VH-VL binders against c1abc3. Designs and how they scored, part 5

Target 1, 185 residues: c1abc3
Amino acid sequence: MAAGVQGESVARNYAEALLVLARKADDAEGWGALLRQVADAINNDVNLSRFLESPRIAAEQKSVVLSKALGDKVPHLFLRFLQQLVKNRRQMLIPAIATEYETLRDAASGIVHARVTVARETGDEEAKMIAERLSKATGKTVVPHFAVDPSILGGVVVRVGDTVMDGSLRRKLGMLRRRMGGTRA

## First folded at step 13 (VH-VL)

Design x4
Fold by OpenDDE, fold request of step 18:
Structure x4 (fold): chain C 185 residues (1-185), chain A 122 residues (1-122), chain B 108 residues (1-108)
Amino acid sequence: as target 1 above (185 residues)
Amino acid sequence: QVQLVQSGAEVKKPGASVKVSCKASGYTFTSYWMHWAKQAPGQGLEWIGEIDPSSGSTNYNKKFQGRVTMTRDTSISTAYMELSRLRSDDTAVYYCARDSEFWTGEPYFDYWGQGTLVTVSS
Amino acid sequence: QIVLTQSPGTLSLSPGERATLSCRASQSVSSSYLHWYQQKPGQAPRLWIYGASSRATGIPDRFSGSGSGTDFTLTISRLEPEDFATYYCQQYGRSPLTFGQGTKLEIK
């Protein structure tokens, strides 16, 4: 379930916090990867997900399991971070936190993630072209994430952060219609 | 002023258990993790584990896993370390130490208890 | 676990001299996770240097920490009588948290 807007903001805050920790560790990339692994585990392991989600299980018990499972396999403060999430009953936000973390990390490196809506599935070449075009336009390295929406009829709708660039055929046609209708009045 | 006051010296027989207390004052007890360390006579320091007083979450050194239990009583701002199945090599001074702020990403042991001597002798 | 090896084990110097204490880690440790503690006989350890190079509150300027990666150093520019103690380095990067075996700074 997509974390509501409130969940997203919380996730972002934790991601920011984690990034601070990771930077102190001089391993923002490594910590991000670990977080992604944990996120994937939560998403793919039903038992783990149920365990972490269960309100019947005390936070202390969850933390103990995390400690035993991860132990010396992860940085100490990374483990602590997860335990803090458990403490605050926000462990199920880990996937969202992972996504936000990656976004933040990459932004710091000049990488921008863009949601690209297309009318039909794009091939690899087309995807690459779109990425290049967006990168050129923004002056940053853009990583496109594609979504298919036939209602746009063609072209692309790009969302980068809070900015939306609608280059869809739907929009263009709408504009034309308005121009034609305005001349008849 | 932050203070950590530990319980007094203990003499135990092999196989027994010992529970050392660490009473915290001068700060919000539940806001900081508490560590325990062991120092055998004439030896260095060994980390035993840590506890989050707010949640009771613990992380133990595997070396002590199964024999150590860390607990807390938040009502009296006291942390406890219990070591069971005591052996002669458990003879040491045990310290509690407060962890600094976690979220800064640079935590350290900023305050220490005075230490508790535990002697294990037959 | 990360093993911290301190050298020398014992350092005998006179007041006024410069002391250099080494802490070597078995694997890379972030500077933010390397700390030094001072301990005098019969007393608890005290935080001395944190983050490899930051002096704890009240620590004199004659103390300095440096290093990165696997090699860290605590330096006392001019020894004072009160500086003679055992110094421990500590890593906070990986579980279990570990200390060096200590360097005993004694009066020559």
Scores: ipSAE 0.886, ipTM 0.968, lowest interface PAE 0.5, mean pLDDT 93
Fold by OpenDDE, look of step 17:
Structure x4 (fold): chain C 185 residues (1-185), chain A 122 residues (1-122), chain B 108 residues (1-108)
Amino acid sequence: as target 1 above (185 residues)
Amino acid sequence: QVQLVQSGAEVKKPGASVKVSCKASGYTFTSYWMHWAKQAPGQGLEWIGEIDPSSGSTNYNKKFQGRVTMTRDTSISTAYMELSRLRSDDTAVYYCARDSEFWTGEPYFDYWGQGTLVTVSS
Amino acid sequence: QIVLTQSPGTLSLSPGERATLSCRASQSVSSSYLHWYQQKPGQAPRLWIYGASSRATGIPDRFSGSGSGTDFTLTISRLEPEDFATYYCQQYGRSPLTFGQGTKLEIK
């Protein structure tokens, strides 16, 4: 858990740094999209992932490959940013950085991302309703990201940043049990 | 005071290679990217590429790719640019130039070497 | 690549006059990525204006930079004898980094 939190912190820091660069470029959205594309490539291309993850491959070599692959296809400083990650052996954080970047970018625009856990897959209409409800509650535009966890039995668990709102049936039942003199659920 | 001192003039034949050095002083060599630029006689400036002295990472202008190699020796704060398969149109003054701070998002060439004349003649 | 076109190629003026140098980009360039350099014969270029409008250290206030998008301008309000040189604009937004062909400011 600690390693995960630390990783998230690092990813956020890089995302912040990148956002600064992107803003200087007057293209925060474009840079975010590029970063997402790179992240997706890492997640979907096994060869790329293995290449970038391999400790047997020198950072310089990885950097050269990035240069050749992206070169004039991306903003110059965007490429440098990726190369800095490689230099620091943090290239595998790119997917996390992409997520954090989007979060930060959108926050500046009044958009917040929420992790929404549901007991079963939700339909499009239900998803929309949840998004609207959360948006109303927060006064911001909320983009929900759904995860399915049957263990919550029903309802929703919403995480926005460090804030968790547990509206699950599991929690409700647990509370009832406690009120009835039941043991810790 | 930041200084970039380049190696002396070179005369080469077509097909040969030339390696120009740029010794940096007055700052932490590994903290700034180093650029190289070409200026043919009476012409403007052309960017050749850049190197991160700390990592050895390089980015080259595609025009020079395959013929240019940038390296560094951190122990003596020196950057090198090697150009191979020289031809007559490679005759130019070559400059090293220090990049400013990257993370500010407004990098520029803040210090330049004095230039190295490379003459390619048969 | 981004092509920077400077105009005029040569500008002949007298000391005391106002000089206006233009740099046009083939595509939009962030102001943060547009720089100007001065070069005198036999010398290396020197940073003059960075971020389209910021004077480098030691640059007199008679120099000013402006512009956005594709059009940038370097202005010298009142020319001094030492200002006669070639000025290059540069973009730092896309690889390869590119320079304009330069404007030679010469004494009339």
Scores: ipSAE 0.880, ipTM 0.966, lowest interface PAE 0.5, mean pLDDT 93
Fold by ESMFold2, fold request of step 18:
Structure x4 (fold): chain C 185 residues (1-185), chain A 122 residues (1-122), chain B 108 residues (1-108)
Amino acid sequence: as target 1 above (185 residues)
Amino acid sequence: QVQLVQSGAEVKKPGASVKVSCKASGYTFTSYWMHWAKQAPGQGLEWIGEIDPSSGSTNYNKKFQGRVTMTRDTSISTAYMELSRLRSDDTAVYYCARDSEFWTGEPYFDYWGQGTLVTVSS
Amino acid sequence: QIVLTQSPGTLSLSPGERATLSCRASQSVSSSYLHWYQQKPGQAPRLWIYGASSRATGIPDRFSGSGSGTDFTLTISRLEPEDFATYYCQQYGRSPLTFGQGTKLEIK
């Protein structure tokens, strides 16, 4: 859907900009946590969400409320970033921006996300082993997201999406299938 | 090219208000935040707050919150700082200063007005 | 608030000497947010060093800045007559933005 795609592209642009600011602060992790807290507040507090979305409230008034609530509790440029979002009427994208920021931060730290489909539920120990083997094979720190699909007949399917920093999925799949010792050699 | 020209010196009584102006030229006024700072005689600099000329949004030093109001008139590229309920320790030179590019993540005050002396005495 | 303490308060030196001005923060400040301004009597402050170590446009290379965490310095390798002024450090990391109290560099 066009609106969803445009929203993700805009959110990624703001996330990239915020990461620049956070790197200058030497605290990309801390600023990510702050952004996630704001995103969660927007998602979970209907009064805050209504306030921020309302077209009847001037952007200046929304900005002043943010300043009074957060001004002495967050880095100054983090507050300025939120005020810029309000000015541009993008404050409702903050949850999407937080998600994109987390993806960018993980990529910069050598972290990639993988969708791992298995035939049956994976215990905690096996999940850890799979994550370690994927990380070894990719040269990155892999965070697996497990899903169960019995139709794959005891094998494993690994997909590394848009956050992938390497160029070979086939080689990684071949290595994992051999180590998992499934129905195929 | 960039210039910030402030209004002239003022003498006020305790309890009065003062409104200092800062006229910008040589750049797009609404593209940069404007700061205000205080320098009491023989003392250092103290940040009062800042305003976004495009939206009118402000952030104030809590020390001045409740007594300071920052505004602007974009039609004449002028920022204003009003300080109310003046006390003798408000006697100072007041400066406007332009913020540098925000998105670099390393902003500083790149241009300053010439300063406005406000004297508060009985 | 983050308190910036500059030392010495006054530094009396002669032209040709080396000057070292210190700025200590009450808590850690990213180098990117630590700036220095020069001010001469009767004039507005002027940006001198930004990001702890970068010289502003037109600032002579005899000026250098360094430091990280809580301790920052401004060094002038060989003083020129025009260098005698008051220097302020500033932090831009946390509200309120704060300045040090200044170091007055004067002719001995």
Scores: ipSAE 0.837, ipTM 0.932, lowest interface PAE 0.6, mean pLDDT 87
Fold by OpenDDE, fold request of step 18:
Structure x4 (fold): chain C 185 residues (1-185), chain A 122 residues (1-122), chain B 108 residues (1-108)
Amino acid sequence: as target 1 above (185 residues)
Amino acid sequence: QVQLVQSGAEVKKPGASVKVSCKASGYTFTSYWMHWAKQAPGQGLEWIGEIDPSSGSTNYNKKFQGRVTMTRDTSISTAYMELSRLRSDDTAVYYCARDSEFWTGEPYFDYWGQGTLVTVSS
Amino acid sequence: QIVLTQSPGTLSLSPGERATLSCRASQSVSSSYLHWYQQKPGQAPRLWIYGASSRATGIPDRFSGSGSGTDFTLTISRLEPEDFATYYCQQYGRSPLTFGQGTKLEIK
């Protein structure tokens, strides 16, 4: 379920908060990894997802289960963070929070995550080339995340944060059409 | 001024249960986690567990798990710790302690109750 | 669990002397998660140092905390009569939260 724009904002806020906690723990990387593991578990374990999503189960009960499952296995405040999400009924945002956390963490390290949309599946060499070009263009280390969307017809659409660079064939064709139509009027 | 006032001393028999209360004042009760600690006579401190008064979420020390229940009454800003199946080694002073601000990432026990002596004797 | 070992168990000193209390953790603890409490007989513990090196409100500047990783120290530069008490270190990094066994600072 595409967490609406509002959901993304909320996820980012939690990610920022978690990063503050993780930095105090002097383990931003470790906390990020743990969060990703939890996110993956939610995405891959239907039972877990149903459990966490169920409005029939009280937040307190969910929190207790988390405590029993993770209590001595994760940093204490990490567990509390998850419990706070449950308290606020935001536990299903954990995957989004994980993504935002990684983005924030890496940005602090000069690493930029870019969503790269391509019309067709790219090979390893092409992917590497795109990553290198983006890195050179930004002056940062860019980690591309590829998505396939045939509707762009060709080229690439790159999203870095709130900035979108549309180098798609679709856009080019659209521009051409507008130019041709403007000459007929 | 933040204050934590605990219930009075109790004497219990082995196998019985004890419920200690901690009344909070001077701050928003639901905004801070509450901890409980045990101190046996002449011994150090042992963490029992914690409760989020806002949600009722609890985290227990495994050592006490199955015998301890932490609850709260938000209407009177009171936290409770119940310890069941008491034994002689449960004789101790029990403390409630307020957790500091969670989101700062550097929480500590900033305020303590005066302690409650629980004596378990045959 | 993280075990905190304090040393010495008892420290006998005179007013005016320097006191050094050690707290060793069985595994690395973030400085932000290491705290010290003072306890006098018949009283509840009181927060003394938080985040390994920050003095709690009202704590005299003769008290200082230091350390990182597994080794932490509480230092009293010049002991005052009111400083004689038991000091506990605490870790807040992992469950269960744990305390050291305490160092009793007594008058020689």
Scores: ipSAE 0.885, ipTM 0.968, lowest interface PAE 0.5, mean pLDDT 93

Design x4
Fold by OpenDDE, look of step 13:
Structure x4 (fold): chain C 185 residues (1-185), chain A 122 residues (1-122), chain B 108 residues (1-108)
Amino acid sequence: as target 1 above (185 residues)
Amino acid sequence: QVQLVQSGAEVKKPGASVKVSCKASGYTFTSYWMHWAKQAPGQGLEWIGEIDPSSGSTNYNKKFQGRVTMTRDTSISTAYMELSRLRSDDTAVYYCARDSEFWTGEPYFDYWGQGTLVTVSS
Amino acid sequence: QIVLTQSPGTLSLSPGERATLSCRASQSVSSSYLHWYQQKPGQAPRLWIYGASSRATGIPDRFSGSGSGTDFTLTISRLEPEDFATYYCQQYGRSPLTFGQGTKLEIK
């Protein structure tokens, strides 16, 4: 579920808050994993999703179900965090929060997530090479997330946060056309 | 000043129910979770459960689940703990306690009620 | 559940002496989730140490908390007459929240 820009901002704020809690628990990794599991359950379990999304079900009832399901299985404050989301009717942001949490957690550890667009499917070796090159260039550990877009014709487009590095053949050809008095492709 | 004032002592028969109240003052009642604890005579403390006064959400100790009900009346800043199907081992002092702060990541019980003695005897 | 075991059950000391109270957890507990409460007879518990090592407001500096993982300690460097009470440790990490059985500090 693509959260709108506002949703993303809200998700980030909750992720930051959760990370503070997780760090106090000395288990940022474990809490992240739990959050991802909950996110995956929401995304893959239709009954759970419908239950959590239903406006006909009171927040209190949802909270009770969470308590019964997770109470002794997760850290106490983790459960509280989920219940707070339910209270604020933001439980459907949990997948987005999970993603933002991972981003924030990793950033704190010097890990940067990069979206890498390629023209064709990359093999394991090529993927590794790209990751290494990006890591070397940034001085950080880069985790690439690959997307295939044949329209770039070749090369790579890398997005890190709000920064885009377009090394695609498409861009190069476009520049050449402009220099030759041609129209933008 | 934060104050938690509990209802008076109760004497009940086995099988009966008891409802203890905790009136909060000196702070925003709905901003802090409220806990309940049990202390049998000469024994330690046992956590019963908690309630979010703003939403009514509750988390119970499984040991008490099915017999305990926590509620609140926000209009009078009062939390309630009801224990049903009372038995002799429910004889204890019951405390309400305010949770400090959730978002700081270091929550503790910062303020306590004076306690309510509940005696269960035939 | 996390079981907190306090030792000793009873500690008999005289004013001016050093007191060391132990709280052992059945599994690891974050220091941020380990708290101590003081209780005197006929009174409600009172927050004493929070986050394993932070003194609550108004608590004298002769009290100190330490520890990590499964072993936590409350120390009173020099006992005052008003310090004789029962002390409970508490964990806030996992449900159900649990307390130790308490250490009764009594005057010798």
Scores: ipSAE 0.885, ipTM 0.966, lowest interface PAE 0.5, mean pLDDT 93
Fold by ESMFold2, look of step 13:
Structure x4 (fold): chain C 185 residues (1-185), chain A 122 residues (1-122), chain B 108 residues (1-108)
Amino acid sequence: as target 1 above (185 residues)
Amino acid sequence: QVQLVQSGAEVKKPGASVKVSCKASGYTFTSYWMHWAKQAPGQGLEWIGEIDPSSGSTNYNKKFQGRVTMTRDTSISTAYMELSRLRSDDTAVYYCARDSEFWTGEPYFDYWGQGTLVTVSS
Amino acid sequence: QIVLTQSPGTLSLSPGERATLSCRASQSVSSSYLHWYQQKPGQAPRLWIYGASSRATGIPDRFSGSGSGTDFTLTISRLEPEDFATYYCQQYGRSPLTFGQGTKLEIK
C-alpha cells in the first residue's frame, strides 16, 4: 500500500512522483537542483511568473514555450513532468513541490532540516556543535537553519516538524532555583 | 489488444505537405503519449517528436521544428503528423509509436504502427 | 544531442554462433533509459530489451543486455535463424531522443 496516500497534499504527491523518475535517472540530487532552479525562477522573475499564472494563455501554449526553452537543456522526463504540471494547472505549486521533494529526499537519506532559534548570533564552531548534538539526539543528520530572536531571553529553541525542544530560560530558571536551594556554606 | 494502424503510402512533389494518420485501438488513447519516427530507405531511425493526445502538447526534434505539426482527434483515437515544405530527403517510412507508462520512470516505445511510405519526387 | 554509435555496422555469422553488439553513447546515459529494438526488413521495429538488461515480453533468454554509463552490449548466446535482423539501441534521457545507426546481423 502507499503509506502517504491519506493526508497527502497535492505538492507531496507530485514530489513523490518526481522522485521516482529521478531515481530511475540515477540523479535524485541533480533533479532536485533543477526543480529548485525552476522554483527560484518562478519566485524571482515577474515575467515568467505572470506568463505561467495567466488564465488567458492556454495550457498547451505554456507547454510549447517550456518545450522550446528547456527541451534540450534538461532531462526529457523532467520536461514531461513540468508539462504535466501545466496540463493540470499546478505549475504555480512548483516551489512547494521543490520543498516537498527536498524533504522526501533528505528523509530517505537520514537528513532532517531543523529551524534553530537562538538569542544571539552563533559562530560556525557553535553551529557545528549544535548540529552534532541534534544529530546524536535524533539519530539523523541534522542541517540547522539559524535565526536570531532576542525575545527568547537566552537558550535555544529547535523545531523539527511538530517537535519543539525548548531549552530556553525556563530550564535555566529551574536550574538556578535548585542551585540556590542546595547551597552549602 | 493494442494496435496502431497508419494511413497508406503517399507520393508528393517537393514543396508540398503530407499528413499521416495513426489510429489507435485496444487502450485508452488519451492516457499515453504518441511518438513519430522517420526511417529513410536503407537507413536508421530518427525521432521526430511526440504529442500528448489528452492536451495536444508537443515536443519536437529541433531538426523538424518549423516544418512538423502533430495533432490528434480524440473522438476517433487518431494521431496525425504533418510535414510541410517536403524535400527529396523526406522520402522515408514514417512510424507512430506509443510511449509506455511515463510514471514508472523507464518509458520506451512499446507498440508501433506498420509505417507509412512517403515518396517525394519531382 | 546524445550520439549512439553501434559497432559493428554489419555482423556476418552463422546460426549457433554467439553475437555481441555494441552501443556507445557520446555521454553518460542511465541504464533505465537505454533500450534495444529489433527490426526485420519490411516490418516496424519491436521492443527487444529495455532498461539496458530487461527482456521485453516474449523475448527468449538467449538475448541478454548489459552495460552502464557510455558502453552497452546486446549478446545473443546461440543464434537462431529468426535472430538475423537489424538491432537499434535508443536513449530516452535527453531530447532529441536518439537511436544508434543499427547493427545488421546477417547470415554468413
Scores: ipSAE 0.852, ipTM 0.937, lowest interface PAE 0.6, mean pLDDT 87
Fold by ESMFold2, fold request of step 18:
Structure x4 (fold): chain C 185 residues (1-185), chain A 122 residues (1-122), chain B 108 residues (1-108)
Amino acid sequence: as target 1 above (185 residues)
Amino acid sequence: QVQLVQSGAEVKKPGASVKVSCKASGYTFTSYWMHWAKQAPGQGLEWIGEIDPSSGSTNYNKKFQGRVTMTRDTSISTAYMELSRLRSDDTAVYYCARDSEFWTGEPYFDYWGQGTLVTVSS
Amino acid sequence: QIVLTQSPGTLSLSPGERATLSCRASQSVSSSYLHWYQQKPGQAPRLWIYGASSRATGIPDRFSGSGSGTDFTLTISRLEPEDFATYYCQQYGRSPLTFGQGTKLEIK
């Protein structure tokens, strides 16, 4: 549910730990997919969620069920990681941990997601041009997600995660606005 | 210094059970998982399973599931492995072994007990 | 399960010679999860090489490990009398954890 800033910090620490294990296994992508599958199961299977959440069921009992269900179907240290979360009563953070893991994996690959607000719908060529210029300006591979807001009067507004990057990017985007002619039209 | 001391040799009849102990010293018993392995005469090593001494959680080799029970007593830093419905091919030396730190992503068995010979004969 | 097949089963050599011991996995194993243990008669196994190539504490530098994927090797550059023992490889990647059947290194 609402994890808050404190919950995100704990989830990030576990995601960092899992990424270390996954890299030793030479399968950071595969372990991420497994973690997302477990997270989705918790979110979508009421019986599983009730079982894992219940304070009436001992952590050891939850761990044994995980072992019997998953033991030969997942990497051994992935199972051990899940059992550690259960021992620490953090298994309900698994969806948040999966999200943090995905963020860490994308950052290590030099890929960032940007919310790009434009005044009018963009064509494929315009979208590629914006992505290329954002990638050049940020030094990273940018995957844009476009939204339309006519109130920006023909300009482009770009938001990338960190507020510091947003500030730096806004200055660089003054050039994109001028090249599109939106402010001079 | 880390030391694992196992219980003495046992002679059992088919159908009986055996419980082997492994007493740990020189480290915090609850901080490291404990493994058990079997070595039949003239043969290699076979993993039986593992236990977390702090929680009591276990993972078993499916080959032994239903016949093996691993437990511990943290007050005396001792792990146990019980094997039931013994057969003649259970005759072997049984070892306990301490898991290394798994957060490094390279866990291995860093310390071993001296082994316990279990002989199953009628 | 992941089967580890060691070869040769027995390796007969003299002190001073170079030994090469092979471990082949039925499926790919991360080098981080491939370990070697030494065992002498009447003794427990001892950790020898971990992570395919890292020597355990106190292991002489004449021992080296290498390999990746399905093929792993333990090499002893110049055999000493104390090196004659049985060596087991182990994988820690998937349950059940498994060992190879061993290579007995014996004096000729």
Scores: ipSAE 0.847, ipTM 0.938, lowest interface PAE 0.6, mean pLDDT 87
Fold by ESMFold2, look of step 14:
Structure x4 (fold): chain C 185 residues (1-185), chain A 122 residues (1-122), chain B 108 residues (1-108)
Amino acid sequence: as target 1 above (185 residues)
Amino acid sequence: QVQLVQSGAEVKKPGASVKVSCKASGYTFTSYWMHWAKQAPGQGLEWIGEIDPSSGSTNYNKKFQGRVTMTRDTSISTAYMELSRLRSDDTAVYYCARDSEFWTGEPYFDYWGQGTLVTVSS
Amino acid sequence: QIVLTQSPGTLSLSPGERATLSCRASQSVSSSYLHWYQQKPGQAPRLWIYGASSRATGIPDRFSGSGSGTDFTLTISRLEPEDFATYYCQQYGRSPLTFGQGTKLEIK
């Protein structure tokens, strides 16, 4: 996770602004995909990341490189948005902005991301069952992200990001925990 | 109230350079990007590029890349467009135009300079 | 490059008539990025319609814009003498920003 709490607020503000631009372009999904591609490039190309981070390179020069590389390959206002981030020294928040943008888009469509910690690796059918139970419990479409922590002994720990978790979810998960324990027996 | 006033007509020989100015008044110069466009005699409009007066960042039409340089002087609220290695088909009226607020997601050119005729004669 | 093709090239009409000006894009353009400018001889262009259908400040309501995708239209319901000019459509969606070749609306 690259950003702290105050960075998440800034990233959310930029994500909201980008969503306005993307809706005017009639392509909120496509702009989200473009932003994720840029975020992934920053995370996976060490030369790009170091170039964008470097305080020795003027913001204008970073902006010119973005223009030459992307200018005819992306929507014009998407390029301008990236150049605004460089101007404001926020370009290293792009991965966080992409995450916030995806969250905003999913929230509008009733999709919620959940961290699901399990005691051992889940199979595809178990993962589907967990997602279905979480979706019924929350009234939303849940996309689970699994992590393994053997120290929880055989239970399932669910965290629904920074959103609300209520007691009805715990009842539905009690059924799920019993089934996982039964597969051991 | 918003006004863009461009420099006067220029006559140049092939191979020379020209630098056209655009002085802004009636608004905060650094808050809006500035565009430049070309209109050859009797022809339509062609976008050359744009500059952010705040940062100096530019985007150029690739057709002009390598020959165009856009700059500004924020102390006198003036944008510049320099075109080098001039040739006869660069004869045109050159306009500056102010970009509108881009965060609305519907930017357009809301104010234009009066145009600068550049004649390149062989 | 997105090519904007305007038709007709010249439209000869009399005051009081209805004018319909067409702009066709080679690729889909969001209506938010499709704009119209008016230009009279010896003058700079002026913003006329933005976002395909919104009139710029001070533009009379006899002007209306419509369209989406690749096909856009500027309509003048009853021509006034001051309306005879060249009209350009413009797209702001992709670099390079491009203009149509213009429709010259001239008095018949």
Scores: ipSAE 0.851, ipTM 0.940, lowest interface PAE 0.6, mean pLDDT 87

